# VH-VL binders against q0aze0, part 2

Target 1, 268 residues: q0aze0
Amino acid sequence: MKIILVNNRFKENTEKKAQEIAGQLSALNVEVIIDNGLDEPYAGTVDFIMVLGGDGTMLRAARRYGQRAIPVLGVNMGTVGFLSNIEINELAEYLPLILREEYSLEARMMLEVAVFQQQSLLTRVFCLNELLLRSNSPRMLSFALEISGQKLEPYRGDGLIVSTTTGSTAYSLSAGGPIADPQLDAFIVTPVASHIINKRPLVVSPEREISLHLLEEREAIIGIDGQIKMDFGAENRVLIKRAPHPLLMVNLKAKPFFTSIDRSLQRQ
Below, E stands for the ipSAE of ESMFold2; O stands for the ipSAE of OpenDDE; V2 stands for 0.75 times the mean of E and O plus 0.25 times the DockQ between their complexes.

## First folded at step 4 (VH-VL; framework fv_ixekizumab)

Design t4 (at its last look DockQ between E and O 0.02; V2 from the best seeds 0.00; counts 0 for: pae E 17.6 > 2, placed apart)
Fold by OpenDDE, look of step 4:
Structure t4 (fold): chain C 268 residues (1-268), chain A 120 residues (1-120), chain B 112 residues (1-112)
Amino acid sequence: as target 1 above (268 residues)
Amino acid sequence: QVQLVQSGAEVKKPGSSVKVSCKASGGTFSRYAISWVRQAPGQGLEWMGGIIPIFGTADYNQRFKGRVTITADESTSTAYMELSSLRSEDTAVYYCAREYYDSSGYFDYWGQGTLVTVSS
Amino acid sequence: DIVMTQTPLSLSVTPGQPASISCRSSQSLLYSDGNTYLHWYLQKPGQSPQLLIYEVSNRFSGVPDRFSGSGSGTDFTLKISRVEAEDVGVYYCMQSIQLPYTFGQGTKLEIK
């Protein structure tokens, strides 16, 4: 068995824990790769990914490895979030199950985000939570939203979020989006401070494609999962689709989503 | 092109605090963290600490023993470094530097530096 | 902390001649997955440091091919095949394998 440990190099406790866990796993004849902010994602074949940290670390791991259909386990290290399955102090208890591959998998839809300059692809990224388009100034943006070729009325406001159901409890929620069942595949399109007060979020089929572009000669910002930033101008286009592969999240411990929502949100 | 623009030079009294800002801009796709590195006159480079803004909490060089506070404001793409209980030996040029936290930890872009002079 | 030791601390070179700077770390900079976390910077007079080479031997964008890096484990070398006037400054090696990040003392390169 070969396992990747993903931690946060800016969190020494996660690195230390990764080293400890690596030692334990090695003693059990498990090959371990530690991704402590590697320049490139590890390209070799692996059987399992452990994410040591909070939601942010999971989001990064998802972007780096999510398209490879590798089981990913979130191990929380004392933070509040939605993406970890077990606590670090529980790892020893569940390690035998991991090694025997006795766990369930939960498929989480990811976004495929493509940014273009005219007809040229600038970048393509897979992400677990959301794509954010927002103004880079206090001024509102005017932008066009197209869903599967259907052009909606121009949006005017601070921005727009296209989120997965997983991301529904992230920025989309703060912007007034619905809380979605993470077992459901769907896009959630949530306006950010729309000029139209009653502009409602949209729940869109994962089979559809979403396109965004600005209707003015100003610059905006694209944000991916709150961690990636990209300037976005009038000559740019964004195409959002369902990623071809879901993130395979490991479910070792029962974590009832709906019964924990209020508790989790209150703690944030 | 990526740019890091820092706040202007500071003159401070011993025992006071200084807060330096570093604003990031650029049209590139970026996944960056910000580190602070200082350089005393005629001396080498010393890493003070770094932050990944989305995580909020920074990591510090223990040499500063809690005198350094690094913060970030995502809404303005600005990182801050506050150094308290200033001493004459804190006189230095302070740099912010960018690194991709998904990379190997090299600093690919640097601010112009902020001179902080501590004198009575 | 990992101690980075550069040699020499100063170097005077005739334009067109080669230069070599050594950097030694107190412990291996090779990580478990094969990456080596050693980087080189140049600080030209009156300027901020700038990245030259990352991960031992990779030239950063815009860096001339007269610059090259090599080494492994704890011993590393920066070479300039033909020193030019614009190469004057202080060169630093840095490790990023663990916190805190640490730099060498710097090597001042001057033109004769």
Scores: ipSAE 0.000, ipTM 0.444, lowest interface PAE 13.7, mean pLDDT 91
Fold by ESMFold2, look of step 4:
Structure t4 (fold): chain C 268 residues (1-268), chain A 120 residues (1-120), chain B 112 residues (1-112)
Amino acid sequence: as target 1 above (268 residues)
Amino acid sequence: QVQLVQSGAEVKKPGSSVKVSCKASGGTFSRYAISWVRQAPGQGLEWMGGIIPIFGTADYNQRFKGRVTITADESTSTAYMELSSLRSEDTAVYYCAREYYDSSGYFDYWGQGTLVTVSS
Amino acid sequence: DIVMTQTPLSLSVTPGQPASISCRSSQSLLYSDGNTYLHWYLQKPGQSPQLLIYEVSNRFSGVPDRFSGSGSGTDFTLKISRVEAEDVGVYYCMQSIQLPYTFGQGTKLEIK
């Protein structure tokens, strides 16, 4: 059995704990690859991914490995989040179940984001929470949104968020979008500081294709999961689709979504 | 399992056209770019152009001076390359290749190649 | 167009010995997303090209550990730690940072 152990090198004590867990797994004849974010993603065959940390570390793991249909377990290291399943002090209790593959999987929709210059593909990335289009200057953006070829009235404001239901509790929420049940598959399209009052958040079928481009020259940025940033200008276009594969989140311990919202959001 | 299967060899006269097909199986066809690369006998590889089927718009290497047309049919998962006004120097093996989905632009799968011979 | 220059254009190597192939681009292949768009292919005799290394140093699925890639900016290297008979063919580097995609001239690897 081969496992990728994902940690955030810059978080206090996660590096030391990752080494400790790797040693324990190796003693059980489990081959362990540590991904602390500094090296390229491991390209070889892997059976399981264990993420040590909070939602940010899970987002990076999802972008690196989410399209490979590998079970991913979130292990909380002390920060309350939406993407962890078990706490670090429970790992020893659940490890036998992991090794015997006695767990369920919860599929979480991901976005496929393709950014173009003219007709040329510049980059394609996958994300778990959201794509953000935003102004990179004091001036507002004027931009076009198309949903499956249907042009909406032009947008004017600071930008736009296209999120998954998993991402509904992230930036989309702060921008006025709804909290969505992560068991639903959908796009949530949330304007950021719109100057057009009839532009409300939209909930869109996951089978739709979403296209964005600027209607005038402005300095803009595409943000992915709040962790990747790309320049975006009038020569660019972005296409957003449901990714081919969902993130397969391991469920070892029941975690009620709606009651946990009260505590998690009140701390923000 | 991704597979690209190309149409068979062609012998053509100068001034005519050739249309080579490339049928893809496995993976999602619509969003993966299909590129065409040619190789003249004893020579290196030359990118001719490519298409992302969902956009329907192709990009071309200007060396071919508007002689190449690349299209895709999503319903059959097939890409096509047509080269017109053939010259003897167009004698080559023509490959289709799929770009990997992570946006890096490298070709992870290649067709078997189609020999096009232009003579007489 | 970005010019890709390979050296040497031909190698004759005793089985079991190392080989090294250099690729230089006429401009940086590092893009604003932090990725470097330099790839290596092998075309064995009578076959289609096949991917060896993507994005400088990542071995494609099924590629033996004896192949490694390195480099940055405009200078890149493909190394084979122990050449085997099955490694015979022509090696190409390719850039995909901008259109048109361009290949190096190729490096023919032969066994002595």
Scores: ipSAE 0.000, ipTM 0.400, lowest interface PAE 17.6, mean pLDDT 85
ESMFold2 (binder alone), look of step 4: mean pLDDT 91; pTM 0.945

## First folded at step 5 (VH-VL; framework fv_ixekizumab)

Design t5 (at its last look DockQ between E and O 0.17; V2 from the best seeds 0.00; counts 0 for: pae E 14.6 > 2, placed apart)
Fold by ESMFold2, look of step 5:
Structure t5 (fold): chain C 268 residues (1-268), chain A 120 residues (1-120), chain B 112 residues (1-112)
Amino acid sequence: as target 1 above (268 residues)
Amino acid sequence: QVQLVQSGAEVKKPGSSVKVSCKASGGTFRSYAISWVRQAPGQGLEWMGGIIPIFGTADYNQRFKGRVTITADESTSTAYMELSSLRSEDTAVYYCAREYYDSSGYFDYWGQGTLVTVSS
Amino acid sequence: DIVMTQTPLSLSVTPGQPASISCRSSQSLLHSDGNTYLHWYLQKPGQSPQLLIYEVSNRFSGVPDRFSGSGSGTDFTLKISRVEAEDVGVYYCMQSIQLPYTFGQGTKLEIK
């Protein structure tokens, strides 16, 4: 068995704990690859991914490995978020089940984001929570949104969020979007400080394709999961689709989403 | 289910042209590229060009020296490839393929192929 | 144009035995976005090509787990852990990092 152990060297300062866990796994003849976030993603075949940390570390793991259809377990290192399944002090209890591959999986939809300059692909990235289009100046953006070829009235405002249901409790919520059951597949399209009165949040079928471009020259940015930022201008377009593969989240311990919403949001 | 259905086999004389159609169903036509790939008898695969319908302009493999024209009709979800100034070496099976363009440019679904035979 | 070179061009394999096909590109297929644009297709006798593996190591929907891909930079490998009769056909690698897209010459897999 080969496992990737993902941590955040700079934010969570869990390097010692990651080495300790890697040693325990190696003693059980498990090959361990540590991903600190600073090196290139491991390119080889692995059986399991263990994320040590909070939601931010899980978001990075999802972007790096989510399209490989590998089970991913979130292990909380102190503060409970939305994406961890077990606590670090429970790992020894669940380790035999992990090694025997005796766990269930929950699929979480991801976005595929392609950014173009004119007709040339600049970059393609996957995300678990959301894409943000936002002004990078005091001026409002004027931009076009198309959903499956249907052109909506132009938007004017600070920007737009396109999120998954998993991302419904992140930036989309702060911008006025709904909390969604993460077991549903959907896009949630949430305007940011819209100047146009009738622009309400939209919940959109995962079968749709979403296109954004600026209608006038402005400095804007595209944000991905609150962690990646790219410049975006009038010569750029972005296309958003459901990613080919969902993130496969390991479920070892029941985590009651609905009864814990207030506690999880308050602790963020 | 995504499906690409191509027009039927054709027999052509040298110097003429052929236009092959590729109708897409079961998916979103506007946001995927349609590529054309040919395979001469007993030979490998050769990319000819492709088009993304919402951007309109096709890209071509320059090996065909401007003999290929690729178009798309969004209203009928149909792409077309026209090859002019046909030569005997253009005898091949011509495939359309849906390019998962925004992700990485791999071809996830292929048409059944259209045999074009160029003979005098 | 990027040249894609497959080795071997032909394989004859006893059923149940493993197979390995190499693909080398004339330049790196690693894009500045961190993705590697190398894909594998199988063309079974009398059929259109079908996608097996995209982006080095990702199996397409419905592809058996006996197929795996690996590699980086300019060197890539497709492995079949246990060859079955249905695996006969011609295997192609393809790069999509730049236009024109180019395929390897193909590797014909036959059963002994």
Scores: ipSAE 0.000, ipTM 0.469, lowest interface PAE 14.6, mean pLDDT 85
Fold by OpenDDE, look of step 5:
Structure t5 (fold): chain C 268 residues (1-268), chain A 120 residues (1-120), chain B 112 residues (1-112)
Amino acid sequence: as target 1 above (268 residues)
Amino acid sequence: QVQLVQSGAEVKKPGSSVKVSCKASGGTFRSYAISWVRQAPGQGLEWMGGIIPIFGTADYNQRFKGRVTITADESTSTAYMELSSLRSEDTAVYYCAREYYDSSGYFDYWGQGTLVTVSS
Amino acid sequence: DIVMTQTPLSLSVTPGQPASISCRSSQSLLHSDGNTYLHWYLQKPGQSPQLLIYEVSNRFSGVPDRFSGSGSGTDFTLKISRVEAEDVGVYYCMQSIQLPYTFGQGTKLEIK
């Protein structure tokens, strides 16, 4: 068995723990690769990904490895979040099940985000939570939203979020988006401080495509999962689709989503 | 099956304009870009520009210095290429091609070509 | 603009013999997404160009196994293991990593 341990190099606790766990796994004849984000993602085949940390680390792991259809386990390191399944102190208990591959998988829809410079593709990214289009100035943006060829009225505001259902409890929620069942596949399109009072979020079928572009010569930024940032101007376009592969999240421990919402949200 | 059908041959005078059409069928028009590529007699291929219908904007080869205008009508699945201020050196076969823009931008299907002859 | 350079510009091959065409780009065609934006087209006499190979080595639908593509970075090769009469035409490499898209000069393949 080959396992990738994903941690955050800027979090000393996760670094140390990754080394400890690596040692334990090695003693069990498991090949271990540690990914602290410093290097490029491991390109070889692996059987399992263990994410040590909070939601941020999981998001990074999802972007790096999510398209590879590898089981991903979130191991919480004492943080508050929605994406971890077990706690670090529970790992020893569940390790035998992991090694025997006795666990369930939950498929979570990801976004495929393509950013263009005119007709040229600048980047394509798969992400678990959301894409954010936001003004890079105190002024509102004017931008066009199109859903499967249907052009909506131009948006004016600070920006727009396109989120998965998984991401519904992230930035979309702060912007007034609905909380969505993570077992549901859908886009959530949430305006950020629209000039139109009560501009409502949209829940969009995963079968549709979403396109965005600016209607004016303004500087904006695109954010992905709150971790990747890039400049976005009038010559850029964004196309958002359902990713061809979902993230396969390991479910070792039952974690009731709806009963835990209030508790989790109050802690953030 | 995907097909691109272009308008017929044109004969034009120098200084005039020509507009060539390209109708797509057998596929989803919005899911692909339409590019225009020309070929002078006995010469190679030259990319002129393209349009992504879903975005509604066109990109151009700057070598044409604003003489080319590319548009698309989604309702008819038709793309257009207009070239103005025609010169003798614009005599060529003009091709439309479907571009897989959200992949790596290769042209998987081509029109039959439209011969444009510019002569005094 | 990215300059695409093909060699040779003409090739005469006996049927059943192999053929090889080289294409060089003035800059790397490797994209950050991991793909290489190099494609090959064939234009048979009196016809429109048709896609042969996309992304260096992937045969397009209907393209015979005797066609193969290879290369990386700035150097690419199209090979025909056994040339047939129907393979006559002009072959073009193309880059699509940035605008404007550019083609090689073309390589004319003839049968001896």
Scores: ipSAE 0.025, ipTM 0.560, lowest interface PAE 5.6, mean pLDDT 91
ESMFold2 (binder alone), look of step 5: mean pLDDT 91; pTM 0.945

## First folded at step 6 (VH-VL; framework fv_ixekizumab)

Design t6 (at its last look DockQ between E and O 0.01; V2 from the best seeds 0.00; counts 0 for: pae O 14.4 > 2, placed apart)
Fold by OpenDDE, look of step 6:
Structure t6 (fold): chain C 268 residues (1-268), chain A 120 residues (1-120), chain B 112 residues (1-112)
Amino acid sequence: as target 1 above (268 residues)
Amino acid sequence: QVQLVQSGAEVKKPGSSVKVSCKASGGTFRSYAISWVRQAPGQGLEWMGGIIPIFGTADYNQRFKGRVTITADESTSTAYMELSSLRSEDTAVYYCAREYYYDSGYFDYWGQGTLVTVSS
Amino acid sequence: DIVMTQTPLSLSVTPGQPASISCRSSQSLLHSDGDTYLHWYLQKPGQSPQLLIYEVSNRFSGVPDRFSGSGSGTDFTLKISRVEAEDVGVYYCMQSIQLPYTFGQGTKLEIK
């Protein structure tokens, strides 16, 4: 068995824990690669990915490895979030199940985000939560939204979020988007401070394609999972599709989503 | 071209605090880590801590025993380093340095440095 | 903390002659990802440090080919094939395999 341990090098406790776990796994004749984000994703074949940390680390891991159809386990290390399945102090208990591959998987839809300049592809990214189009100034943006060839009325506002159902409890929620069941595959299109009062979020079939482009000569920014940022101008277009592969999240421990989100909202 | 521009020199009394800024331009601020490195007069380089702006949380050299606070403002592409309970031995040039988190573990660009003098 | 030890701490070189600086780490700088996180910086007089070599042997952009880095594990070397006047300054090795990042003491290079 070969395992990737994903952590954040700027979280000292996760680095230390990653080394400890790596040692333990090695002692059990498991091959271990530690990914702390300093290098390109490991290109070799692996059997399991263990993410040590919070949601941010999971999002990074998903972007780096999600397209490879590898089981991914979130191990929380004291951070409040929605993407971890077990706590670090529970790892020892569940390690035998992991090694025996006795666990269930939950498929989470990811986005395929392609950014173009005219007809040229600039970048393609798979992400777990959302794409954000946002103004780079205090001024509103004017942009076109097209869904499967259907051109909607131009949007004006601070921006737009296209989110997975997993991402519905992230930035989309803060922007007024609906809470979605993570077991449902769908796009959630949430306006960010639209000039139209009561502009409603859209729930869109994962079979559709979503495209965005600016209708004015202004500079905007696209953000991916709140961790990737790139400039977006009038000559650029973004195409969003369902990723060809879902993220395979390991489910070792039952985690009731709706009770958890309700509790989280009450604490805010 | 990437540039890191730091705030000007500071003169402080012992026991006070200093906050140094580092503004980044010519690159994507969110995807880079900003570290702070200081250099006492005639001495070597000492890493103080670092932050990835998108994460918001910084990591610190424990030698500073909680006296250092590093923050970042994405809207202005500016990182900050605050050092409290200043001592005479904190007199140094403080540098900010950029590290691309996903691709490297080295500092490819440095600020011009900020001299902080602590004296009675 | 990882201790970085440079030798020598100072050297005086005649222009056109070669120079060599050694850096030793208290533990291996080879990461599980296959990379070695040892870097070299030069701080010219009155200036900020600047990157010369990253990951043992890679020259940073704009760095002359007279600079080269080598080594593995815990032992590393920076070489200058032909020292020029502009190479005067203090050279630092640095590890970034784990926090906190640590530097060598620095090696002051002067021209005879």
Scores: ipSAE 0.000, ipTM 0.453, lowest interface PAE 14.4, mean pLDDT 90
Fold by ESMFold2, look of step 6:
Structure t6 (fold): chain C 268 residues (1-268), chain A 120 residues (1-120), chain B 112 residues (1-112)
Amino acid sequence: as target 1 above (268 residues)
Amino acid sequence: QVQLVQSGAEVKKPGSSVKVSCKASGGTFRSYAISWVRQAPGQGLEWMGGIIPIFGTADYNQRFKGRVTITADESTSTAYMELSSLRSEDTAVYYCAREYYYDSGYFDYWGQGTLVTVSS
Amino acid sequence: DIVMTQTPLSLSVTPGQPASISCRSSQSLLHSDGDTYLHWYLQKPGQSPQLLIYEVSNRFSGVPDRFSGSGSGTDFTLKISRVEAEDVGVYYCMQSIQLPYTFGQGTKLEIK
């Protein structure tokens, strides 16, 4: 059995804990690859992914490994987010179940984001929460949104968020979008500080394709899961669709989403 | 299941042009890239260019600069490749092929090929 | 342009025996996004090419598990653990890390 152990290199205590857990797993003849975020993703075959940390560490793991259809377990290291399943002090209790594959999986939709300059692909990334298009200056953006080739009336404002239902509790919520059940597959399109009346958040079928481009030259940024940022200009376009594979989140311990919303949002 | 059906074989004279069609069915057309690849008799494969239909403008292999035009018609789910100023060395089988993730760069489905023969 | 070099250019194999085809690129095919843009195709006699392996090691739908791909950076290998008569044809590697996309010169597999 081979496991990727994902942690955050910049949190000293998590590095020591990751090494300790790797040692425990090695004693059980489990091969462990540590991904601390500083090196390229591990390219070899893997049976399971264990994420040590909060929602940010899970987002990185999803971007790096989410399209491989490998079970991913979130283990929180002190505070509970929306994406962790068990606490670190419970790991020893659940480890036998992990090794015997006695757990359920929850599928979470991901976005596939393709950014182009003219017709040339600049980058293709997958994300769990959202893409943010925003102004990189005091000036508003004027931009076009297309949904499956249907051109909507132009947008004007600070930007736009295209999120998954999982991302509905992240930046989309702060911009006025709805909280969505993460078991639903959908896009949530949320304007950021729109100056056009009647531009409301949209909930869109996951079978649609969403395209964005600027209608005039302005400095803008594309943000991915709040962790990757890239310049975006008048010669760029972005195309967004449902990723080919969902993130397969391991469920060892029930985490009631709806009854925990207020507590989880306050603790982030 | 995705299927790509190309137009039939053509015989052309040097200096003329040819336009090959590639009709897609059984899947999404407008958001996946369509590339054109040719194979001269007994030779290997050569990428000519490609288009993502929703964006409408193509990229080309510079070896064919000025002679190749690639277009797409979303209403008929059909891509086209036109090669002008034909020479005898342009005799080849011309394939269209689909890229799996918009511009993933690998071709998951291929057309049956169109033989273009350039001779006097 | 990235040059793709395959070895051998021709391979004659007894049925049931393994086969190995190498592909070397003139520069790294590892993208900063973490993916490696190296793919393998098989063109059987009289047919269109068909996708075999994508992104180094992923078998396309319907490809038998006797086919496997490996490698990194600039050096890649396609292996057939037990060659069968239906495996006859020309094998091509292709890079798609940058335009223009380029193919190897092909490896012809024949049965002894």
Scores: ipSAE 0.005, ipTM 0.463, lowest interface PAE 13.3, mean pLDDT 85
ESMFold2 (binder alone), look of step 6: mean pLDDT 91; pTM 0.943

